VH-VL binders against Putative lipoprotein MlpA (mlpA). Designs and how they scored, part 2

Target 1, 215 residues: Putative lipoprotein MlpA (mlpA), of Myxococcus xanthus (p38371)
Amino acid sequence: CNFEQPETNCFVQESPSWAVKYDVVDSPKDANGDECTTTAPLVELMGVYKYVNPETGAAQLALRPATLASRAIADTTTTSADQTSLGSLDTEPKDHGFCHANDFAPAFVNVAASDTAAANTIRYEFTNVRVYSAAVAPGTQFTGELKYTSNGCTSSYVMRAVWPPAPCDTASTEPAENCGVGSGLNPEFAVVCQPTSATGTTGYCVPAGDIPSFK

## First folded at step 1 (VH-VL)

Design b8 (framework fv_benmelstobart)
Fold by ESMFold2-Fast, scan of step 1:
Structure b8 (fold): chain C 215 residues (1-215), chain A 121 residues (1-121), chain B 107 residues (1-107)
Amino acid sequence: as target 1 above (215 residues)
Amino acid sequence: QITLKESGPTLVKPTQTLTLTCTVSGFSLSTYGVHWIRQPPGKALEWLGVIYSGGSTDYNAAFMSRLTITKDNSKNQVVLTMNNMDPVDTATYYCAREYWGSYRYYYMDVWGQGTLVTVSS
Amino acid sequence: DIQMTQSPSSLSASVGDRVTITCKASQSVSSYVAWYQQKPGKAPKLLIYAASTLQSGVPDRFSGSGYGTDFTFTISSLQPEDIATYFCQQYNSYPYTFGQGTKLEIK
């Protein structure tokens, strides 16, 4: 084939866990435009799945944030389907190895009221999702945008994701424990340890730069 | 060497469908995507949508209910179709080549000369 | 949608002057900003991409800088042929959006 390209299919590594980092674009604001404090996590695990209609060949991408999955136990009104954001997915890469995914339905949970907190809906709205599907990293990095709403606070982010998820500790001098050799990631990936909290050191290896993130 | 040229009707009545053709030269539509942009007289540029080398499209949400972009690689042509034209759609319409300097983000490096479309009774 | 706001909206300068135009994004666009020159009755011409990279064939008196939300476009020594409207564009997020333009005139 004269037109063979590494990127001619939209391969996506299906996994219950990818590591996803969110970088803030618009800080949290409530419906009146006032500052508020509820944000998306600094990093989380995310289920990533691809569905293909066998009769038509049409493809879909499903994203299931671990934050929604973990809060599902307090929710009797939503299902796994509501906690998963389903969008379209290209069947062939567009340009330079990217498969675009669009028209995502919101993913959400309705957390019941407790002794310490009112009822709350946590909502994820994904847009501009792009999966890097080139041969050098087939379906193991993606980027997109997130609009996150919780406790009436809405904020927006650029998300960057990598597979496999690799736990890490910024305080460790062992390369395997700080996103280096032996961590389980492709050694050519440019990755950095992102702690799950601003005050902690333990988290997950995430892309260090824009997707595709290479050294 | 690389050129894009828009063609189509210069006058459209309200409620009619606009069809514009972008004819390219000096590159292959199998390798590069093409964007459509418009500019109302005296106003800012508006991005309408793109068709990629593989045939997939992305549209500005403001227009996607009435906008379709197609192409024929063998004819070196990209076609924009917009339904339900209104006087506010009066603008110069441009096609432009997608260029990749970054693997995630794409800009437009070469533009056609544009064609003025007036929507009036 | 990301709003791109240019300053000033119009500018008059003399040949040989240094001209500076700024562009502010309503939210971060990283370095994904392009600058275009549009002469009356003609299509836009790409001058700069990735905020600071000069397009091939463009004179080196044109330059750009910036990251995040604040971007600057400079002509180091204005020439008569530089009379045009200049505008910035972000290509970080769909829909791509453009500034309102800065009309540059010679005194």
Scores: ipSAE 0.000, ipTM 0.455, lowest interface PAE 12.5, mean pLDDT 85

Design b9 (framework fv_benmelstobart)
Fold by ESMFold2-Fast, scan of step 1:
Structure b9 (fold): chain C 215 residues (1-215), chain A 119 residues (1-119), chain B 107 residues (1-107)
Amino acid sequence: as target 1 above (215 residues)
Amino acid sequence: QITLKESGPTLVKPTQTLTLTCTVSGFSLTSYGVHWIRQPPGKALEWLGVIYYSGSTDYNAAFMSRLTITKDNSKNQVVLTMNNMDPVDTATYYCARSDYFGYRWFDPWGQGTLVTVSS
Amino acid sequence: DIQMTQSPSSLSASVGDRVTITCKASQDISRYVAWYQQKPGKAPKLLIYAASTLQSGVPDRFSGSGYGTDFTFTISSLQPEDIATYFCQQYYSTPLTFGQGTKLEIK
């Protein structure tokens, strides 16, 4: 007999928004192995949710990229379920306070062709997701890997995420507006402002180093 | 064409171990999860467990003490092993692909194989 | 475990009728419900997922709706080939659970 506990010790801060940055590991390539230019966002917001079966204690983690939700306006074929990646989640922390999440279903959106753009499927495949659940930062930072496909280009990334999402501006001299004191983040977190575009200054505060990211 | 087909013994004696094989075609086990579901005659469907593309498994707690699901990606086969069979385990056993999303809904299903447990 | 309760357990209808089957979850499952059709001696066939999304190749006379705990499955104009048992299934949490089934017969 297996005596399942209804509670889990892997705490995850549920929120419709976490700030996630992607650092490239493998540059974009098409199906023939040739270089192409479509990449994942530099930073985006992501919904993070945890489901627990109360009788068995089995846990699931759901990740919903804001990019997929935004592109859903142009898509009549996918639902919020398709745009959400659902995987398993450890019931207890392992490896230095990490809860591992595995076996994620892909999340995707089918963008219909228009007068200005060809039809396009945007697909997120998450692997090696690890949520930091130690007492000093319970369920407010995670890392993982992303395989991103868009416009026939596939690329891979390390992702690092933090809660709460804090807007920022790299051009601001005010600490509260540039991931410093008063930004709303835990002051012990090592964070940096990541602009949403290579040429802009506005974006979100994201982890500055490997998870867990502390000063 | 995407197909799944169950095979194994149709008659099992009480206390024996059941071994069923699901052979898949038209997709890779490295990209999809495969579930086992059973249906006693005239009754509702009952989920037993899953093996994911990665080889990880999840089981219904009601069966996990006697249930094992394994796979061989190179042979396109998923194997269910259930120990200590009882007459109440008489059912049609199905394997099913969990669509591309891993483990949310089932499409397609195998044809099913009736397993009768009787002395 | 999340319990899925279907109503009615059986129903009889005439060709061309509008048929409605309901499914109630014991807790909020958002839109995470699928509907299956099972003909005698056959494996179930997926008709609807995510409460309202019609599976590719399924006739548009089949539809689903609902959110939270109450879900509805409808056949807008019953055809003879629709004689079957219909099941709802939640996929909000494990173990995955099914309703007890609704047996549909022609009058």
Scores: ipSAE 0.005, ipTM 0.433, lowest interface PAE 15.6, mean pLDDT 85

Design c1 (framework fv_cosibelimab)
Fold by ESMFold2-Fast, scan of step 1:
Structure c1 (fold): chain C 215 residues (1-215), chain A 122 residues (1-122), chain B 112 residues (1-112)
Amino acid sequence: as target 1 above (215 residues)
Amino acid sequence: EVQLVQSGAEVKKPGSSVKVSCKASGGTFSSYAISWVRQAPGQGLEWMGVIIPIFGTANYAQKFQGRVTITADESTSTAYMELSSLRSEDTAVYYCARDYYDSSGRYYFDYWGQGTLVTVSS
Amino acid sequence: NFMLTQPHSVSESPGKTVTISCTRSSGSIASNYVQWYQQRPGSAPTTVIYEDNQRPSGVPDRFSGSIDSSSNSASLTISGLKTEDEADYYCQSYDSSNHYVVFGGGTKLTVL
């Protein structure tokens, strides 16, 4: 026989893809406190996984940003574990249906120099992560804070995430392609299309408000 | 719905260049790497290179260094592959493919473009 | 820098099991994950196995992957063969020393 996973009320939808939006709190600054230009993505996909120790019942949450995953091609030194942020996770929801995740290890990638860019370390540090796990919408939205460092620039964000990841296009008049009816998201969720670039129209449906984000 | 849509078939003369486009539709463009893979008629898959749009960095297979250039335009969510000094042996279907990490953090190609046939003939 | 070698073709009858090997020429096969792609004539490849032995959603459990360090090879095994499995199969890994994606030469599976 093998061990069965213990039951937990902190359900998290495990997926290689959740859509995550970052809203700036502190603008990018370098080590001297001077302004610089490198920021976290406007939106990205993120792997979200839950592990439960079958003997102790202790739970862990793993977050793997697509930005780190995609840049590992140029990385000669980090492992999959380094590129995944692992923290603890409550086994039971606390006040108002939230399961808190704490003590995340940083996730990072060391990008080697290329013809167009110098060597760079991209680092994600997550804190105050909370997964909404109430019966009305179990484990399909979360929020937290991100400290992002790239090209010597450090900035901070509030992150809000939703599952499933629904691609979208702000230029589309079809509701299914602009976070509306037929998009694949729970119709009660308050979501909006967030383009991946400031000048483009394609992106992902992300929470429109604070988690839990409902209409 | 995520799709990679490539430009149409091309017929080119030896010595010319070709530029194939790959537009990411309904998905996040800048957070992924885009690879280019070609396949000559009746032959296997051959990796040409990759672009990481958020950095503007590209890496190329040794065989193609010096005559392939892979670029990306994030504002249009489009990756490009330009191959110069075309020869008859460059006749192939050219695919773009999205590099995506699975749960373990290792690469695989999760979405492929439909392919673009480039024929080099005199 | 390394090569992945596959048999050029394999054939087997419907309902039987076939195994396609993918042998790494230098360095350990276990040093990097191995993926397997299926390509039907006129179509783009699709993933049937990723990370040595994982199946994407929608791929039947008749498809399985494995690593054999003693032969320095990866294998794709297809049980309960169906006519629809007839295709070219490619293994793929990553060479971290030069940051290259490496494909095997491909194997044509004929179901007769």
Scores: ipSAE 0.000, ipTM 0.410, lowest interface PAE 16.2, mean pLDDT 83

Design c10 (framework fv_cosibelimab)
Fold by ESMFold2-Fast, scan of step 1:
Structure c10 (fold): chain C 215 residues (1-215), chain A 122 residues (1-122), chain B 112 residues (1-112)
Amino acid sequence: as target 1 above (215 residues)
Amino acid sequence: EVQLVQSGAEVKKPGSSVKVSCKASGGTFSDYAISWVRQAPGQGLEWMGVIIPIFGTANYAQKFQGRVTITADESTSTAYMELSSLRSEDTAVYYCARYGEYDFRSYYMDVWGQGTLVTVSS
Amino acid sequence: NFMLTQPHSVSESPGKTVTISCTRSSGSIASNYVQWYQQRPGSAPTTVIYEDNQRPSGVPDRFSGSIDSSSNSASLTISGLKTEDEADYYCQSYDSSNHWVVFGGGTKLTVL
C-alpha cells in the first residue's frame, strides 16, 4: 500500500456503508404539481466506491443507495449497475479541500407488485456531489443534492454523509449509543443521531451541520 | 461494525417446535435482508429462507415450506426462525446471515451469526 | 431451479495452486453473482470472494474468483497454498426464478 498518494489526489474512503441524511429542499409533488406523501428515507446506508483508470488517471465515484439494494430483491429487471449511480470525480481537491463529482447516471429499481404494495419505480438522481478530502478528514464526509422519485412523487434534498456508519438510538443514555464518546466516529466530527423512521428511535449518526461538519 | 448474535443451544423432542433468534448488535437491520442457513453434522450448508423486514416479506426453500416461519421485530432489531414438526433429521447448527450491503441481487452474505445448535432427540 | 456442483474434496501441497470448480446445472452461471465462503471446523462461514471475483478487506491476493461460460462454471483459485487454507469451501449463487439462494455441496481442501 502507498499511503502518500492520498496527499495529492482525491481520497475517498471506500465502504459498502456510509450514513446519509436527506434534508428536504422541495417537498413531494406529483406531475400535476399537487402534494403527495412519498419521500426519500430520513437516513440510509450508502455504498461509496472510487475507480481510477490506471492508464488515463480518470477517476469515477459510485454511489449505491441501500434503499435501492433492499428493494432490488423484488426486482429482477434491473442490474446492480442500474442500482448504482456512477459519476466523474476530480483527481485533485479544489475549493478548500473538496473533490467535485458530476455527471451521475440515475440509479433505480422497478419494484414488482406484492401483497402489500403496488408496482413502483424508485429513482435517485445525484448532482453537485462534493467529497471533503483534506488531511483532517480524508474522504470521510460528503455532500450533494438528490432528486428522488417514487410513486409518481418527486422531491429534492440536500444530502450529507459520513463514514463510518455508526448505529445509534436517540432513547439511549449511553454516549457510545447516541453519537458520543465511544461511537466509533472521529471525535472531532459534529454528528447527531437520525432515526430511520418518524416513530422510532434507532438510526445512524449523521453530520449535524454543513460539510465539513466539525465540533 | 454490525454483529449478528444468536440465541443459545436447544434440545427438543420430535414433534415439537424451536424458535431461534438473531439480534443485530450495533444497529438496526431494516435496510438488510436476513437469511437462515442450517448445517447438519458433517453436511453442507442448506438455505432455509429469508426475510426482508422493510417489505415484511419472507421466502422459503421448497423443502421447508409449511413448517418454517421467519419473522422480524424491527423495534428490537431481531429476526426469528421457527421450525415446527421437528424430526431427528433437523439436528443441525442454524445460522442467520445478512445481505444487502452491496447488491441484494448478489445475495452476498457478508455477516454471519455464530450459529445455534438444535438437537432433536427422543 | 438449478444445482451447483463442486468436487467433494481436493488436495494439494503447500506453495502450489489449487482450483475448486462450481458448475451450474441449468441456466447460465453468468446470470447471477457467485460468492465463495470458507468454513473452518467449529466456526461460522467467512467470505473469501463475493460478486464473482471481489475480495473482502483482509482476504489475501492469492485468493481469486473467475467465471467460465464455456463450462458453465465458477472457480475459486488459491495460489501459494498454506496449511491455514485447510477448510471447507462453498460456492453460492441465486435463482432469480424462484427467489432462492443456492449453495454448492462444498469442497474439503486438504493441504498435505
Scores: ipSAE 0.000, ipTM 0.416, lowest interface PAE 16.8, mean pLDDT 84

Design c11 (framework fv_cosibelimab)
Fold by ESMFold2-Fast, scan of step 1:
Structure c11 (fold): chain C 215 residues (1-215), chain A 120 residues (1-120), chain B 112 residues (1-112)
Amino acid sequence: as target 1 above (215 residues)
Amino acid sequence: EVQLVQSGAEVKKPGSSVKVSCKASGGTFSSYTISWVRQAPGQGLEWMGVIIPIFGTANYAQKFQGRVTITADESTSTAYMELSSLRSEDTAVYYCARSPYYSGSYRDYWGQGTLVTVSS
Amino acid sequence: NFMLTQPHSVSESPGKTVTISCTRSSGSIASNYVQWYQQRPGSAPTTVIYEDNQRPSGVPDRFSGSIDSSSNSASLTISGLKTEDEADYYCQSYDSSNLYVVFGGGTKLTVL
């Protein structure tokens, strides 16, 4: 085949891994409206991919949470397509350099019951996703909203993401290990280390402020 | 100071497997990735794969997919690279290298190298 | 994937300046950071430049890196050449579409 991919002005850095931080908006509640405790991760890796239909020029954005990918081994009922959230994507930047992505299909896994845990469906529903695609930093930061369901608990979040992902340790005094010089991120980005747990120190460098997050 | 110390030289027969270790000291083991890079005699550097210890996730170069397994043990700060179905063409010095999560962004430190000789 | 192309060898006299190029075959050289490694015979590689133009502690300021988007290449420049600079130099970048690390073929620097 002698086919070149269609060009679009909404560039997105495709990668099996971006670092994504979730900040709670609505605390977890069960189907009866009662408080419960299962939340989305504080931070995780996410696959980010762009598809363009060569006949129509229509663009799509695909988001694949690492939590779903890792739980897929225990799930024989969902496919990779079910574990990936696919939405539309603007072909041109709007609103101050943002490319909007909408109409995401839910991504989910059905984790089978084990000797130690009941069966559980983990579901991601993304909305209002906006990829920053201005000349100074094309397609390496995005923001959006997440509705997360696990163990019957539903909660909502603002997500902020950056590429490339960089592991970090808040206890380290070495700049390269704590989102500073040598970490692999664009030095103009304002980033901070987000641990994967409330009690731990290791995690990923994530945007420190609203997207676009610059110093 | 960060140091990566690799296991000693190995001599293997064609068709066998080899497992090389890389022990990290200094710095936080799980804050970085460990990549494996080999160099055949007189040849350039060839990337084999990377492990991200904090997630237990490994990614491999397509050429080595199916023959290479990279693992890590955070409790001992040690990464391992196992290469199976050895051929004479696998004779090389094997290096481990520590970098931020993105193995292509920056390589902080390299191990001393492990010579693996494959001969009958 | 893309390829990174370096000259196979370069030579220069002590005290002079040498530049080693690293050209990316497809996609922009500026899309991903470029690192430079120095390898002396019998030794493991060591980083001399990271993130396009940064020097690790202990690397002399005679070493510098740059990116030229118009030629789609990165360059390592070594000024005030010393005999101890004689080594193989490798550039390295990343193909972000598959988390694949790409090395250049290496350049042998001879100081005579």
Scores: ipSAE 0.000, ipTM 0.413, lowest interface PAE 15.8, mean pLDDT 83

Design c12 (framework fv_cosibelimab)
Fold by ESMFold2-Fast, scan of step 1:
Structure c12 (fold): chain C 215 residues (1-215), chain A 125 residues (1-125), chain B 112 residues (1-112)
Amino acid sequence: as target 1 above (215 residues)
Amino acid sequence: EVQLVQSGAEVKKPGSSVKVSCKASGGTFSSYAISWVRQAPGQGLEWMGVIIPIFGTANYAQKFQGRVTITADESTSTAYMELSSLRSEDTAVYYCARGKYYDSSGYSPWYFDLWGQGTLVTVSS
Amino acid sequence: NFMLTQPHSVSESPGKTVTISCTRSSGSIASNYVQWYQQRPGSAPTTVIYEDNQRPSGVPDRFSGSIDSSSNSASLTISGLKTEDEADYYCQSYDSSNHYVVFGGGTKLTVL
């Protein structure tokens, strides 16, 4: 019987924007092990792209954080390639629908010193990235780890991401504006609005649970 | 550098029980699954079970179900493996090993990126 | 559950290449990732390959992993053999749904 299609390809929804949430695992520490305050954003947009070598069939996953893209204006020493983290990607899903991406090069920007701030490198190091690519949600959710360094502070996170990026407002009673029906997200996805700041209400719809995040 | 540090060697009588500890030195267990693997003299690696501390769940190999109990204390970053009703065939080096676990659904790689030094348990009359 | 089968021993001269196989008895070898561990006498195992073909930091590129779905097996290949590569090598896979781990029987590599 061939009524069901086998899961045989690691499809990834390519987009300049996915919504990514970071949950802290290790709080910020400096090189001496002392506490410091610089953290990754609560949520941000991220470019996600897949490259395939036409001769070998080998696949790669590229992640470009919006934080690095926006800071590139103040950086004359790095390129768009440095602001993009490139890793390998499985060609076929494993572990019930997951495609693993490994060996990511760090993504970073070197922000030049100004009258108000010292020179600073913002660095993203991704590990254990896994894209859920099963028939029920092909290439529209992923998870992984982030090691984030800025102002000499290093912290680590679990990241969970969803496509499409849907803006939201926790103060809105309209479902389309608070990650409900009409938001553009798959209605079976378990999502919640994550504000971009601790004091604000506007942000992006992000996975509410572990990937794959379903109701 | 994070290390898994295990308790010292033990000599036990048949019918008794043994409890081996595994402490994460310089790190924590919270985002990890801790497995126990044993190796009898001159033999291969044999998986005994796993605990996922953040969910309070443990699972055991069929051969050891009913005799093995794996627990964890997150406040001290220490995992324990207790094996009861000891037989001479249980003479082995017992290892703890960690795997990264971030998803409650169990979709995490089960590779052991860090191993303890091993604890020799000798069962003799 | 399934079994993983390895040859008991392999032997080669320094500078040559060896390949160690790991065959899965039921279900596809490609269904779950395969890891490879190196163990020297008196020491705990250390990882040389994880998730089919990835190397941990500090493992030389002489070590590589591959999967062959046709033979339902994974392979560890070590090129440019050195005396310090002499060790027991174990493959390992798992069943993520049942939270169950399987080791191969181990292969003794002798370098003479």
Scores: ipSAE 0.000, ipTM 0.478, lowest interface PAE 12.8, mean pLDDT 85

Design c13 (framework fv_cosibelimab)
Fold by ESMFold2-Fast, scan of step 1:
Structure c13 (fold): chain C 215 residues (1-215), chain A 121 residues (1-121), chain B 112 residues (1-112)
Amino acid sequence: as target 1 above (215 residues)
Amino acid sequence: EVQLVQSGAEVKKPGSSVKVSCKASGGTFSSYAISWVRQAPGQGLEWMGVIIPIFGTPNYAQKFQGRVTITADESTSTAYMELSSLRSEDTAVYYCARESGYSSYWGFDYWGQGTLVTVSS
Amino acid sequence: NFMLTQPHSVSESPGKTVTISCTRSSGSIASNYVQWYQQRPGSAPTTVIYEDNQRPSGVPDRFSGSIDSSSNSASLTISGLKTEDEADYYCQSYDSRNYYVVFGGGTKLTVL
């Protein structure tokens, strides 16, 4: 049981949903090195879970992108395990509260061909994941890198994530609806509303700066 | 492949300023931190400051605060370091370097070739 | 806010093992990751170790890094020394108080 597990000092807020923002590092290229158009989402929700070996105290971090979960309906070949990226996690923080997560297995779905679309594999490869676990924001912000492949297009990103996932609208003057007071976020966090589309105003509150993102 | 290419050597008079450029190619410029590090002849490495272009706000070592300005132009994928009020002890090779981490600055994965700045009367 | 201290020079014969230390003056060496850079004359530095003990692709396993909390130091160990290992070596860590990046003073390795 949870109450009998070894103490670890790398706390992570477990939740089926965190808000994750992706900022492009390498724009999409196909296998020939030519430009293509399929990108990772501007923002998405992500499941974040921690597992601890009770005998050794060794920890693992699991990341499950909502994009993979939603496309699983059209996939008959992958399971929830394939759609979840599992890596190791430090047992103690370094660099003023950061816990590193390493060696992530890829997460993916194989979307079957339909009458209107060719078969497609959507693949997430995470590296350099760092969870901020200091007392002022225990396990509620992280950063890392993503290599994203879909429709034969590969692109890479820095990701910055925050808990809780707060929906927002850039057009709203209500603070609770635009990442301010009443949104559910720690008021000391520097956050901004990131729309889910380039032309829309609704999205999720995401870190406004580098992790840890504070005012 | 990522490559950082710096501007050519400069000879400057005391009291003047110098602006060194660092052009990134082969990858997206905006999301990685670019640091400036100098090395006086026969001396060690000295960190001057950093910018993450997507955020636009630089951070400087205390020693250089007030004399150094680091900027980035995302449209040309070029970072700049300007050092003012030059003295003879500013004679050094100036490097730009890309930091491999986005937080906590876990080290440098690519370095520019270096720009020699000589300050002499 | 802290200094990283390295020996000015070390020397050893080809085929032998050398260790270069990097000692932190304030705060724990283990609280921030340590990187090691190799610099040959006329060249920019290149990374041989990052995050205390990890090797970049292409760096031979003769290079290793370690942390010793009791001496408050990091170490770079090079086994099977070759003439091409002759270079200056710098350790580097992070300080979030005043600096983001702190370099050690550098160690000149001579392979004789």
Scores: ipSAE 0.007, ipTM 0.533, lowest interface PAE 9.9, mean pLDDT 85

Design c14 (framework fv_cosibelimab)
Fold by ESMFold2-Fast, scan of step 1:
Structure c14 (fold): chain C 215 residues (1-215), chain A 121 residues (1-121), chain B 112 residues (1-112)
Amino acid sequence: as target 1 above (215 residues)
Amino acid sequence: EVQLVQSGAEVKKPGSSVKVSCKASGYTFSSYAISWVRQAPGQGLEWMGVIIPIFGTANYAQKFQGRVTITADESTSTAYMELSSLRSEDTAVYYCARTGYDYRSSYFDYWGQGTLVTVSS
Amino acid sequence: NFMLTQPHSVSESPGKTVTISCTRSSGSIASNYVQWYQQRPGSAPTTVIYEDYQRPSGVPDRFSGSIDSSSNSASLTISGLKTEDEADYYCQSYDSSNWYVVFGGGTKLTVL
């Protein structure tokens, strides 16, 4: 038997925080197909990790939404593993330097009932995840699709993510605070400040265009 | 319930233009990309280009750049393919076909019925 | 651009197994996903295999896909061949260097 441990060419910047933006594809609907109002966040931080089987060289990608991690404080039934979505990852880039990740297990939390609200399961299902791993920006941008369920409302999104997560404020005139010079992002990246709420101005710098997002 | 319904057959003279439509229904139009693929009589499939409505972008095969324009109207869920400076060699069945928004890694999961364009003098 | 080369035609008797190859002229066949489409006369193509070896709902497990890096080829294998499998089969991949969707030339399968 020969023991071969192929090197992987799909580099991913591992970090407890990437900034991820969700753009709606299918608006929220309940189990009866009727419109409802609960949506995924406009932007959030996400943990991104890569695991490699040392015997086979097979790679896996793990995604951990900050929304699930923060809601875990009210959850007595799910573990950190349930709050993390694990999928496969290509060993070499395909399709313009993209490494595809597939077969993600759902990530979820069960938020406990309170005096004013029923129990709620928040569920993330990721598909068609692709990490850009070309030489000009190795493993620092990715895209994919999200099916999000909360309060019985299911909706779908295109997600676009960048590392490092740079905080920003749309009301600031300082470039470093509004995704410009001095923000910590690669200056070649095309990024824009996305507030965390519709009424606020503070958020994170996210890709401005399709991945890879460059000026 | 997903359907792509194309406009009817056209007969055109050399040098003219043709605009074929592809009306989508049964899904959220902007969530997917629409490609145009043609097939000359008795020949194979040839990709012409794609429109990605969610990103507002279109990409074309080099052979058709300058002659083809692919557009989409999200309000009517309709994609269009316009081919100009028609030649007899452009006689073909033209198909619209759906992929995920990233056509580079997606397969064609639904196809229109095809539109025969005949170019003859 | 690279080309995807398929045999022009293949034939086999009912119940047997047939394999249709799709060879990439430059660059690795494994660099991009390969899909396979079935087209009957007068009809639009339908997908039988996507992402190298996945089957859409409704496609029987007699259809399988594989990648062989040593021959730089993808293959579509149809076991337990039936007369309704008669069709043209096209492989398809993506050329990253040219932003181009590439189709193979097509293979006519005859079941006699």
Scores: ipSAE 0.005, ipTM 0.456, lowest interface PAE 14.8, mean pLDDT 85

